# VHH binders against Transcription initiation factor IIB (tfb): the designs that were tried, part 7

Target 1, 335 residues: Transcription initiation factor IIB (tfb), of Methanocaldococcus jannaschii (q58192)
Amino acid sequence: SVDYNEPIIIKENGEIKVVKIGELIDKIIENSENIRREGILEIAKCKGIEVIAFNSNYKFKFMPVSEVSRHPVSEMFEIVVEGNKKVRVTRSHSVFTIRDNEVVPIRVDELKVGDILVLAKELPNIEEDIEIDKKFSKILGYIIAEGYYDDKKIVLSYDYNEKEFINETIDYFKSLNSDITIYSKDLNIQIEVKNKKIINLLKKLRVKNKRIPSIIFKSPYEIKKSFIDGIFNGKDAKVFVSKELAEDVIFLLLQIKENATINKKSINDIEVYEVRRITNIYTNRKLEKLINSDFIFLKIKEINKVEPTSGYAYDLTVPNAENFVAGFGGFVLHN

## First folded at step 22 (VHH)

Design V05 (from U01 with A50G)
Fold by ESMFold2 at other seeds, look of step 22:
Structure V05 (fold): chain B 335 residues (1-335), chain A 123 residues (1-123)
Amino acid sequence: as target 1 above (335 residues)
Amino acid sequence: QVQLVESGGGMVQPGGSLRLSCAASGFTFSDYGMSWVRRAPGKGPEWVSGIDYSGGKTYYADSVKGRFTISRDNAKNTLYLQMNSLKPEDTALYYCARSGRSWGYGWYGMDVWGQGTQVTVSS
């Protein structure tokens, strides 16, 4: 079972989004007509939700969830692996490791620093036909990461040396007959854009939530890539104050066959997350049987006792697969 | 040493007002945009308001627009937040933060934060 705040990418009612597993499961249980109880375990049937799980070919797919559950707990364990990916799980929960060229479950209480865990190398790239172009998707990424908008205007800022991006922004909005004003101070440029059509689209996509919209998770590779380029402003790394946005970005990177490392920093009790893109993530742990798998194999750096967020631990059932992907960085968890 | 120090927090009744201050030192204050960020109990950080390097442009989250006013005095190296019509949901630890740019919105390059000042809105 996993902690309340652990991120999980789901498909629900045709939409793809990253949610907190505890929030999802609490909602399902609270709205259920028939709660089954097995000791301290509360269980509810689940319909219309898919999560990512691996199949017998070691490939990740969206797969239906049949049941969700929660139970009281007094402690959790935070596992941190290479690249500073992390997940909080119960002592008796199983994750996956490698034994004799096979992927096998192992209990958290049997783990030690230096052990190898199985994580996601890539995730399913869902591609639907959508009418959103590369230029808009790049601008959208930049707005979510850096921009401001209200009922009257969109505001974007740049460093002076980002001339290509500045020109792309100006050209895009000029092509839409927008009212554009440019301000400069020293090495900083600000572009103010008035365009009601684009502002209304940003509202429809709920950009104020500063989360990756579902339409991006469902978009063709080139659109996803362009959006990511906008988020990162063409750089290899980006610092996020929003953990939720950083989690969204990690899952999206996996969809385009990229990966990332995470560098967490605390500034006066504020946590920030530097996400660094890695287009060719390698470990020296190549196994012939698993070369074509969707897995990477990472060493444990830390195992720490932590307090549960909600007093509960959460789990879900994926029939026939008995696993799912969750956690900051894409851990494979046994169910 | 680059430093930001907030003050002016406290307890206030709903509908009341408070004025927060942030004293800056160790850098050229007038070169940077500044922001206020708050963190309610059990929640993540929420950007509240921002102001450009000169004080000429201000930005607000929807949750505070019309009730809060950000300002700065570059001669005194001080950032302010006037909070009016306070609600219980405004209860949080309020931080000032230096923007990585001159323009004072979003989370870009916020590497310098104060320790925060507590605002509690209750009867």
Scores: ipSAE 0.558, ipTM 0.823, lowest interface PAE 2.2, mean pLDDT 88
Fold by ESMFold2, look of step 23:
Structure V05 (fold): chain B 335 residues (1-335), chain A 123 residues (1-123)
Amino acid sequence: as target 1 above (335 residues)
Amino acid sequence: QVQLVESGGGMVQPGGSLRLSCAASGFTFSDYGMSWVRRAPGKGPEWVSGIDYSGGKTYYADSVKGRFTISRDNAKNTLYLQMNSLKPEDTALYYCARSGRSWGYGWYGMDVWGQGTQVTVSS
């Protein structure tokens, strides 16, 4: 079972999003008319939700969830691997390792620092015909990362030397007959845009949550790539104050066959997350099934005893796969 | 020595008011946008409000709009947050933060933070 706050990418009612597993499961249990109990375990049937799981070819796909469960716990273990990817799980929960060229489950209480774990190298790239283009997707990424909007306006700020992106922004909104006002102070530029149609789109996408919208997770590769470029403003690293946005970004990077390392820093008791993109990844394995898999193999750096976030641990049943992807960085967990 | 020092926190009943202050020193205060950020127990940081370098433009999270008012006095190097109609959900440690730009929104370059001042809203 996993901790309340662990991120999991799901598909529900045609929408793809990253949610906290505990929030998801608590809601399903609250809405269930009949809860099955097995000791301290609460179990509810689940319909209409898919998670990412690997198949016998070691490829990730969205697969249906049949049941969800939770139980009280007094302790959790945080596993940290190379690149500072992490997940909090119970002592008896199984993750995946590699033995004799096969991917096999292993219990958390059998793990040691230096052991190899299986994580996601890439995730399914669901591509739907989407009513947004590359230019908007880049600007949308920038709005989510750095922008502001309200009922009347969109506000974006730039350093003076970002002339190409400034011009792209202006040209895009001009093409939509927007009211554009430009302010400057020293070497800082602010662009205010009044366009009710775009503001309504931002509200529909729930951009104020500062999360990656479902339409981006479902978009073609080029749209995802442009959105990421907007988030990172053309750089290879970005500091996030929002852990949730950093988690979203890592899942999106996996969809475009990139990866990341994470550097956690603390400033006056405020934690921030530096995410650095890694664009060229390969598996140093000789067996073709492993070379062609969706897996990356990473060493454990730390195993730490921690307090549960909610007092509960959570789990999912994926009947044919018996695994799912969750955690900060895309861990593969046995169910 | 760049420093931000918050004050004015305390305990108040629901519906009450508090005024937070943030004293700035060691930099040219009037060149920077400023923000208030809060963190409730067990939760991550939440941006609350921002103000540009001059005080001419203000920005608010939906959760506080209409109840909170950000302001600044550049002659006194002081940022303020007037908090009215307080709710238990407003209970948090409130931080003053300097923006990396002249504007007071977004998370960009918020590398200078105060120590925080506690606001508790309960009966």
Scores: ipSAE 0.562, ipTM 0.828, lowest interface PAE 2.2, mean pLDDT 89

## First folded at step 23 (VHH)

Design W01 (from V01 with A50G)
Fold by ESMFold2 at other seeds, look of step 24:
Structure W01 (fold): chain B 335 residues (1-335), chain A 123 residues (1-123)
Amino acid sequence: as target 1 above (335 residues)
Amino acid sequence: QVQLVESGGGMVQPGGSLRLSCAASGFTFSNYGMSWVRRAPGKGPEWVSGIDYSGGKTYYADSVKGRFTISRDNAKNTLYLQMNSLKPEDTALYYCARSGRSWGYGWYGMDVWGQGTQVTVSS
């Protein structure tokens, strides 16, 4: 069972998004007309939701969820692996390790620092026809990461030396017959753009939430990559104040066959997350099934006892697969 | 040393007003955009409002637009937030933060934060 705040990527009614497992399951249980109880465990049937699970070929796919459950808990364990990826799980919950070249479950209470865990190297990519292009997707990523808009204007700022991106932004909005005003102060550039059509699109995509829109998770590879390039503004690392946005970015990176390390920092008790992209990924495994898998194998750095976020732990049933991907960095969890 | 210190928080009834202040020291205040950020119990940080280096441009989250007014006095190295028509959902710890740019919006380069001042809106 998994802590309330742990992120999972889901497909629901054709939309792909990252949600908190506890929020999802609490809502399903509270809206259910028929809750089954097994001791302290509350169970509800689930329709129309898919999560990511691996199959017998060690490949991740979206797979249907048949049931969700929750139960009270008094303690959780935070597992931290290489790259500072983490997940909070119950003592008796199973994650996956590798033993004799096979991926097998292992209970959390049997884990030791230095043990190898199985995490996601790559997530399934859905590519649907969408009505945004590469140029807009890059600017959209920048707006979500650093921009501002209201009913009248879009506002973006740049360091003076970001000449190419500044020119790309100006050229794009000029091509849409936008009113553009440019301000300068020292080594900073601000671009104000008036374009009602684009502002209405940003509202439709709910960009004010500062989350990756579903349309991006469903977009062609080149759109996803352009969006990510906009988020990172040509750099290999980005600091996020929003944990939720950092989580979104991690899952999107996995969809484009990249990965990341995470560095959590505190600034006056505000936690921020530095995400650093990794594009050169190799396996140190010789078996072809593992080399070709969607898995990465990472060592445990820490196992810490922590308090549950909500007083409950949460779980999903994925028929036949008996696993799902969750957690900050894409852990594989046994169900 | 670079420092931001908030003040002016307190308890107020719904519909009331408060004025927050943020005293800046250890850097050239008038070169930087500034922001107010809040954190409600059990939630992550939420950007509230921002102001450019000169005070000429202001920005607001939808949740506070029309109720809050950000301002600055560069001669006194002080940032302000006037909060009117307060609601229970405005209850939070309010921080001032220095932007990494001359423009005060978004999360870019916010490496200097204050300790926060508590605002509680309750009947």
Scores: ipSAE 0.579, ipTM 0.839, lowest interface PAE 2.0, mean pLDDT 89
Fold by ESMFold2, look of step 24:
Structure W01 (fold): chain B 335 residues (1-335), chain A 123 residues (1-123)
Amino acid sequence: as target 1 above (335 residues)
Amino acid sequence: QVQLVESGGGMVQPGGSLRLSCAASGFTFSNYGMSWVRRAPGKGPEWVSGIDYSGGKTYYADSVKGRFTISRDNAKNTLYLQMNSLKPEDTALYYCARSGRSWGYGWYGMDVWGQGTQVTVSS
C-alpha cells in the first residue's frame, strides 16, 4: 500500500492528470454506496478510472482500475533511488526488481540499500487528434513556470540577455495583433500583453492552478516538447517551489522519452525542487525484451522509516496486470 | 547580512483584519520586487501577493483579491500586507520574500525569505 501524498497519473473522463492517490481513493470510498470490508481493509468498486500499468511485453499502457482500497497504518517506508526519485510504501507492499532477466515482485521489507528497483523509463504518449500551436504551448509553459495573468493582461519577465526568448515572445504576440508594452529596470525586462482571446484560453485551461493542463498530457510529442522547453526556458534544469508542478513535469518528461534527477533543497524550511533533464537513457541489460522495455533499473540509495501522511495506506486493483505506476519519479508498484 | 523580518501576525476572528510588516536590511530594497507567500498547515507554499520595485504595480492571487492590499515604503525598507475580511482559509505562516527581479511575481531567483509570521483566523 502507498502513502496519501504519492502522485499518480490517471485518465478520468477523458482527462489525463496527476493526483494524490490518497485524495483519489478517499473520495471514491466516501462516495461509494457499498463498501466491502475485509478486516481493517476498506474496499470500493471503481469505474471510469485508468492508471498506468505494464503488460506482458514490459510496455506501459493506461489500464482500468476495478477496485480501490485503504487501511490504517502506523508506519511507512520511504525508498530513495538513484536520481533521488522517491516513494512511500508499507513494509509488506511489493515493488519490482529484476532476477534472472525477469521482472519480479519483491516486498519492501526484503529490500536493502544497493538493490535494483524497476522504475518507468517512459510513459505512454497517447496523442489525441488535437492540434495546438507549438508557439502557444511554449508560451503556456513559461506562463505556468514564471508568468502572471489576470482579467486584463499577461505579464512575463526576462533577463535582458535572454534576447532570443524575448524576441520569440514579442513576435508571437505581435502576430496576434496584441497590445504589447515593454518595461525595463536595470537589466530586467517585463513584457505586458493585452490579448483577451489568450487570457480567456488561459482561464479555460485553469493556468492559475500552476499545474500541467490535461490537453498538454494528451498532445502530440512536438507540443509536449515545446511546452517543456517553455517551462525550462531552454535550460537543462529548473527550480520548482511547487512539488505538484515538479511531479507533473517529471511525468510529462517520461511521455517524451526524457527523464530527470531531483535535488531537494530547503530555504528557511521552504522545500524547493531542482529538476534536471536527462535524455538518452541506456539500459545495462542484454535481453532484447528488457532493452526495448519501458523500464529503467535504479539502485536504492536509502530506505527510511517515516510517518504516514493520513494514517492510512492506499492501493489499487488493476485486473490481470497487477501493477501500477506512482510516486515521485515513476515507481512500479505491485497490487 | 541580507535579511527579511516579518511581524504583525496573530489570532483574529473571521471577518477581522491584520497588517503584516516586513523589515528588509542588507540590500538595496528599492531595486527588487517583493512577495508575500503563505504556507497553510499540511500544504505547500502558496504565492499570495507581489509588488514591483517602485510600488507602482501590484499582483494578487485570486483567493485574496479585493481583501488584501500589498504596499511598500522604500524610504523605510518595509513591505506591508493589509489583510481585511479574513477567513479561516487564510490561516497560515506568512513569509516575506525578495524576487530575483525588479518585478513582484513568480518564483524566479527567490533566494531571500523571512522566518514567517503566523496568522490564525478562528473563533
Scores: ipSAE 0.602, ipTM 0.849, lowest interface PAE 1.9, mean pLDDT 89

Design W04 (from V01 with S30D)
Fold by ESMFold2, last read:
Parts: structure tokens; C-alpha cells; sequence
Structure W04 (fold): chain B 335 residues (1-335), chain A 123 residues (1-123)
């Protein structure tokens, strides 16, 4: 079972989003009229939700969830692997490792520092036709990361040396007959844009939540890539104050066959997350099935006892697969 | 030596008012935009309001529009937040933060923060 705060990417009612597993499962259980109890375990049937699980070909797919569960817990274990990816799980929960060139479950209480775990190298990129082009997608990423908008205007700020991106922004909004005003102070540029149609689109996409919209998770590769380039302002690393946005970004990176390292820092007790992109990830395995898999194999750096967030641990059932992807960095978890 | 110091927090009843101050030192205050950010217990940081280098442009989260007013006095190197019609949901530790730019809004270069001042709205 996993901790309340662990991120999981789901498909629900045609939307793809990253949620906290505990928040999801608590809502399903609390809204269920038929809860099964097995000792301390509370179980509810689940319909209309899919999670990512691997199949017999070692490929990830969205697969239906049949049941969700929770149980009281007094301790959790935080597993940290290479790249500072992490997940909090119970001692009896199983994750996946490699033994004799097979991907097999292993209990958390059997793990040692230096052991190899199976994580996601990439996630499914099931593309839908969408009404968002590459230029808007890049600007949308920047708005979510750093922009302001209200009923009247969109406001974006730049260093003056970001000439290419400034020109891209101006050209895009000019092509939409927008009212554009440019302000300068020393080496800083601000662009104000008045465009009612675009502001209404930002509202429809819930951009003030500062999360990756579902339409981006469902978009073609080029749209996802352009959106990420906007988030990162064309750079290889970005510091996020929002943990939730950083988690969204990591799942989206996996959809475009990229990965990341994570560096958590503290500024006056506020945690911030530096995410550094990694492209062209290769496995150090020679068996064809493993080379062609959606898996990456990472060594455990730390195993730490920690307190549970909510007093409960959470799990879900994926029939016939008996696994799912969750955690900060995309861990593969056994039921 | 670059420093931000908040003051003016405390306990108030719902519907009450409170005025926060942030004293800045060790940098040229009117070259930078400034923000107020709050953190409720168990939650991550939430942006509240921002003001540009001159005080000419202000920005507010929807949850505080019409109730909070950000201002600055560049002669005194001080940022202010007037909070009116306070609600229990406004309970949080309030930080002032310096933008990496002159414009205030956004997280870019925001690596100078105060220690925060507690605001508690309860009866």
C-alpha cells in the first residue's frame, strides 16, 4: 500500500490527470454505498477509472481499476532511487526488481541500498486530435509556469535577452489580432496581451489551478514537447515552487520519452523542486525483451522510515495486470 | 545581508482586518517586484498578491480580490498587505518574497523570502 500524497496519473471520464492516490481513494470510499471490510481493510468497487500498468510484453497501458482499498498504518518507508525519485510505501508492499533477467515482485522489507528497482522509462502517449497548436502550447506552458491573467489581460515577463521567445510571443498574439503592450524596466520586459477569446480558453482549461491541463496529457508528441519547452523556457532545468506542478511535469516528460532528476531544496522552510530534464535514456540490459520494454532500472540510494501522511495506506486492483505506476518519478508497484 | 522581515501578523476574528508589513534591506528595493505568498498548515505555497517595482501595477489571486490591497513605500523600503474581511480560510503563514524581475508576478528568480508572519482567523 502507498502513502496518501503519492502522485498517480489516471484517466477518468475522458480526462487524464495526476492526483494524490489517498485523495482519490478516500473520495471513492466515502461516496460508496457498499463498502466491504476485511479486518482493518476497507474496500470499494471502482468503475470508470484507469491507471497505468504493464502487460506481459513489458509495455505500459491504461488499464481499468476494479477496486480501491485503504487500511490504517503507523509507519511508511520512503525509497529513494538514482535521480532522487521517491515513493512512500508500507513494509509489506511489493515493488519490482530484476532477477535472472525477469521482472519480479520484491517486498519492501527485503530491499537493501544498492538493489535495483523497476521504474517507468516512458508512459503511454495515446494521442487525440486536439484544437491546440504548437505555438499556443508553448505559450500555455509559460503562462502556467510564470504567467498571470484576469478577465482583461494576460501578462508575461521576460529577461531582455530572451529575444527569440519574446518575438515568438508577440508574433503569435499579433496573428490573433491581439492588443499588445510592451513595458521595459532595465533588463526586464513585460508583455500585456488583451484577447478575450484566449482569456476564455485559459478559463476553460482551468489555467489558474497551475496544473497541466488534461488536453495536454492527451495531445500529440509535438504539442507535449512544445508545452514542456514553454514550462522550462527553453532550458534544461527549472525550479518549481509547486510540488504538484513538478509531479505533473515528470509524468508528461515520461510521455515524451524523457526523464528527470529531482533536487529538493528548502528556502525558509518552503520546499522547492529543481527538475532537470534527461533525454535519450538507455537501459543497461542486453535481453531484447528488457531493451524493448518501457522500464528503466535504477539503484536504491536510501530506504528511510517515515510517518504516514493521513494515518492510512492506499492500494488499488488492476485485474490481470496486478501492478500500477505511482510515486514521484514513476515507480512500478505490485498490488 | 539581503533580507526581508515581515511583521503585523496575529489573531483576528472572521470579518476583521489586519495589516502586514515587510521591511527590505540589502538591495535596491525599487528595482524589484514583490509578492505576498501564504502557506496554510499541511499545504504548499499559494501566491496571494504581487506588485511591480513602482507600485503602479498590482495583481491578486481570485480568492483575495476586493479584500486585500498590496502597496509599497519605496522611500521606506517597505511592502504592505492590507487584509480586510478576513475568513478562516485566510489562516496561514504569510511570506513576502522578492521577484527576480521588476514586475512582481511569477516565480522566476524568487529566491529571497522572509521568515513569514502568522495570521490566524478564528473566533
Amino acid sequence: as target 1 above (335 residues)
Amino acid sequence: QVQLVESGGGMVQPGGSLRLSCAASGFTFDNYGMSWVRRAPGKGPEWVSAIDYSGGKTYYADSVKGRFTISRDNAKNTLYLQMNSLKPEDTALYYCARSGRSWGYGWYGMDVWGQGTQVTVSS
Scores: ipSAE 0.704, ipTM 0.888, lowest interface PAE 1.4, mean pLDDT 90
Fold by ESMFold2, fold request of step 26:
Structure W04 (fold): chain B 335 residues (1-335), chain A 123 residues (1-123)
Amino acid sequence: as target 1 above (335 residues)
Amino acid sequence: QVQLVESGGGMVQPGGSLRLSCAASGFTFDNYGMSWVRRAPGKGPEWVSAIDYSGGKTYYADSVKGRFTISRDNAKNTLYLQMNSLKPEDTALYYCARSGRSWGYGWYGMDVWGQGTQVTVSS
């Protein structure tokens, strides 16, 4: 079973989003009329939700969830692997390792530092026809990461030396007949844009949540890539104050076959997350099925006992697959 | 050397008011935008308000717009947050933070934070 706060990417009513597994499951159980109880385990049927699971070809797909469950728990274990990816799970829960060129489950209480775990190398790239072009998607990424907007205006700030991106921004909004005002102070530039059509689009996309909109998770590769480039402002690393946005970004990177390392830092008692992109991903396996898989194989760096977030641990059932992807960095978990 | 020190927190009843102050030292205060950020128990940081280097431009989260007023006194190197019509949902540890730019809004270069001042809104 898995801790309340662990992120999981889901598909629900045609929308793709990253949620906390505990929030999802608590809602389903508490709204269910027919909770099945097996001892301390509470189980509810689930319809209309898909999660990412691997098939017999070692490829990830969205697959339906049939049941969700929770049970009281007094301890959790945080597993940290290479790249500082992490997940909190119960001691009896199974994750996946590799033995004799087969991906097999292994219990958390059997793990040692240095053991190999199976994580996601990439995730399914859903590509629907999308009305958002590459230029807007880059600007949208920057708005979500660093922009201000309200009912009247969009405000974006730049360093003077970001000439190319400044010009891209101005040219894009001019092409839409926007009212643009540019302010300068020393080497800082601010661009203020008034355009009701674009502001209404931002509202429709619910970008005030400062999360990756579902339309981006469902967009073509080049749109996803342009959006990510906007988030990172052309850099290979970005510091996020929002853990939830950092988690969204990790899942989106996996959809475009990129990966990341994570560095948690504290500024006073505020935790921030440095995400550094990695575009060159290797496997140290020779069997073609493993080379062609959607898996990356990473060594455990730490196993730490931690307190559960909610007093419960959570699980879900994916018929036939018996696995799902969750956690900060895309762990494969047995169910 | 660079420091931000918040003050003015406390306990108030719903509908009450508080004024937070943030004393800045060790840097040229009027070269930088400033922000207020809050953290409620069990939640992550929430941006509240920002102000540019001059005090001429201000920005507010929807949750506080119309109730909170950010201001600054560059002669005294002090940032303020006037909080009116306080709600239980405003209960949090409030931090002032220095922007990496002159404009205030955004997370870019925001590496200088105070220790925070507690605001509790309870009946």
Scores: ipSAE 0.710, ipTM 0.894, lowest interface PAE 1.3, mean pLDDT 90
Fold by ESMFold2 at other seeds, last read:
Structure W04 (fold): chain B 335 residues (1-335), chain A 123 residues (1-123)
Amino acid sequence: as target 1 above (335 residues)
Amino acid sequence: QVQLVESGGGMVQPGGSLRLSCAASGFTFDNYGMSWVRRAPGKGPEWVSAIDYSGGKTYYADSVKGRFTISRDNAKNTLYLQMNSLKPEDTALYYCARSGRSWGYGWYGMDVWGQGTQVTVSS
């Protein structure tokens, strides 16, 4: 079972989003009229939710969830692998390792530092026809990462040396007949934009949540790529103060066949997350099924005992697959 | 050398007021935008308010808009946060932070933080 705060990417009512597994499952259980109890385990049937799971070809797909469950716990284990990807799970829960060129489950209490775990190398790239172009997508990514808006204006700040992006921003909003004001102080630029229609669109997309909107997770590759480029301001790395946004970004990177390393840093006890993009991903496996899989194989660096977030641990059932992807960095977890 | 020191925290009843101060030293204060950021126990940082280098532009999170007022006195190298109509959910450590730019909003280059001052709102 998995800790309350662990991120999981889901499809629900046609929307793709990253949620906390505990929040999702608590809601389903609390709204269910027919809870099955097996000892300390509470179980509810689940409809209309899909999670990412691998099939017999070692490929990830969205697959339906049939049941969710929770149970009280007093301890969790945080597993940290290469690239500082991490997940918090119970000692009896199974993750996946590789043995004799096959992907097999292994219990957390059987793991040791140096063991190999299976994580996601890439995730399904769902592409729908979307009424968002590349220019807006890039600007939207920057707004979510660093921008401000209210009922009256959108505010974006730049260094002078970001001339291309500054011009792209100005040209885009000019094409929409926006009221644009540009301020300069030393080598800093600020662009204020007044456009009621765009502000209403940002509200509809719930940009104040500072999370990746579902429309981006469902967008064509080029839209996803432009959005990511906006978040990273064209660079290979970005420091995130929001863990949730960093988690969203990791899942989106996997959809565009990129990956990342994570570096947690502290300043005055504030935790921040440096995410560094990786675009050239190779496996050291020779079997074609493993080379062609959606898996990356990473070594465990740490196993730490930690406190549960909510006093509960959470799980879900994906029939026939018996696995799902969750955690900071895309761990493959056994049902 | 570069330093931010918060003060003015304390315990108040719901509906009460507090005024936070942040004394800056070791850098040219009026070249930089400033922010207030808060963190409740067990939670991540939440941006609260920002102000540009001159005090001419201010920004607020929706959760505090209309209740909190950010200001600065560049002659005294001091940032302020007037907090009115305080609620229990405002309980947090409040940090003063220097922006990497002259425009206070955003996380870019925010490498200078104070140690925080505790605000507790309870009966």
Scores: ipSAE 0.732, ipTM 0.894, lowest interface PAE 1.3, mean pLDDT 90
Fold by ESMFold2, fold request of step 26:
Structure W04 (fold): chain B 335 residues (1-335), chain A 123 residues (1-123)
Amino acid sequence: as target 1 above (335 residues)
Amino acid sequence: QVQLVESGGGMVQPGGSLRLSCAASGFTFDNYGMSWVRRAPGKGPEWVSAIDYSGGKTYYADSVKGRFTISRDNAKNTLYLQMNSLKPEDTALYYCARSGRSWGYGWYGMDVWGQGTQVTVSS
């Protein structure tokens, strides 16, 4: 079973989003009319939710969840792999390793530092037609990462040497007949934009929650790529104060066949996350099925005993597949 | 040495008021925007309010707009947060943070934080 705070990408009512597994499952159980109990285990049927799971071809797809469960626990294990990706799981839960060129489950209590785990190299790139173009998608990424808006204006700030992006921003909003005001102080530029149509679109997309909108997770590759470039301001690394936004970004990177390393830092008990993009994914496997798989194989760096976040551990049932993707960095977990 | 020191936290009844202060030292205070960020138990950081280098532009999270007022005294190198009509949901550790820019809003270059001051709103 899996800790409360572990991120999981889901599809629900046609929307794709990243949620905390414990929050999702607690809500389903609390709203269920019929809870099945097997000892300390609480189980509820689940409808209308899909998670990412791999099939017999080692490819990830969205697959329906049939049941969810939780049970009390007193301990968890945090597994940290190369790139500082991590997940918290119970000792008896199984993750996946590779044995004799086969991807097989292995229990957490059988793991040792240096063992190989299976993680996601890429995730399904679902592409729907959308009404958001590439230029707006880049600006939208920047607004979510660093921007402000209210009922009257959009506010974006830049260093003076970001001339190309400044000009792109100005040109885009000029093409929409926007009222644009530019302020400068020392080596800093601020652009204020008044445009009711764009502000209403930001409200529709719920940009105030500072999470990746579902329409982006469902967008064409070039839109996803442009949005990511906006979040990173054209750079290969960014520091996130919001863990939830960093988790969203990791899942979106996997959809565009990129990956990341994570560097967690503390500033006066505030944890921040430096995410560095990786576009050249290494594999040391030669079997064609493994080379063509959606998997990356990473060594365990640490296994640490930790306290559960909520006092419960959580699990999902994916019929036939018996696996799902969760955790910071996209771990494959057995169910 | 670059430093931010918060003060003014405490325990207060719902509907009450508190004023937080943040003393800045070791840098040219009026070159930078400033923010207040809070963290409730078991939750991640939540941006609360920001103010530009001059005090001329202010920004608020929807959850505090109309109840909280950010201000600064550049002659005293001090940032303030006046908190009125406090609710139990405002219970958190409140941090003062320096922006990497003069404008205040955003996370860019925000690598200078105070130790935080606790605000507890309960009956």
Scores: ipSAE 0.694, ipTM 0.878, lowest interface PAE 1.6, mean pLDDT 90

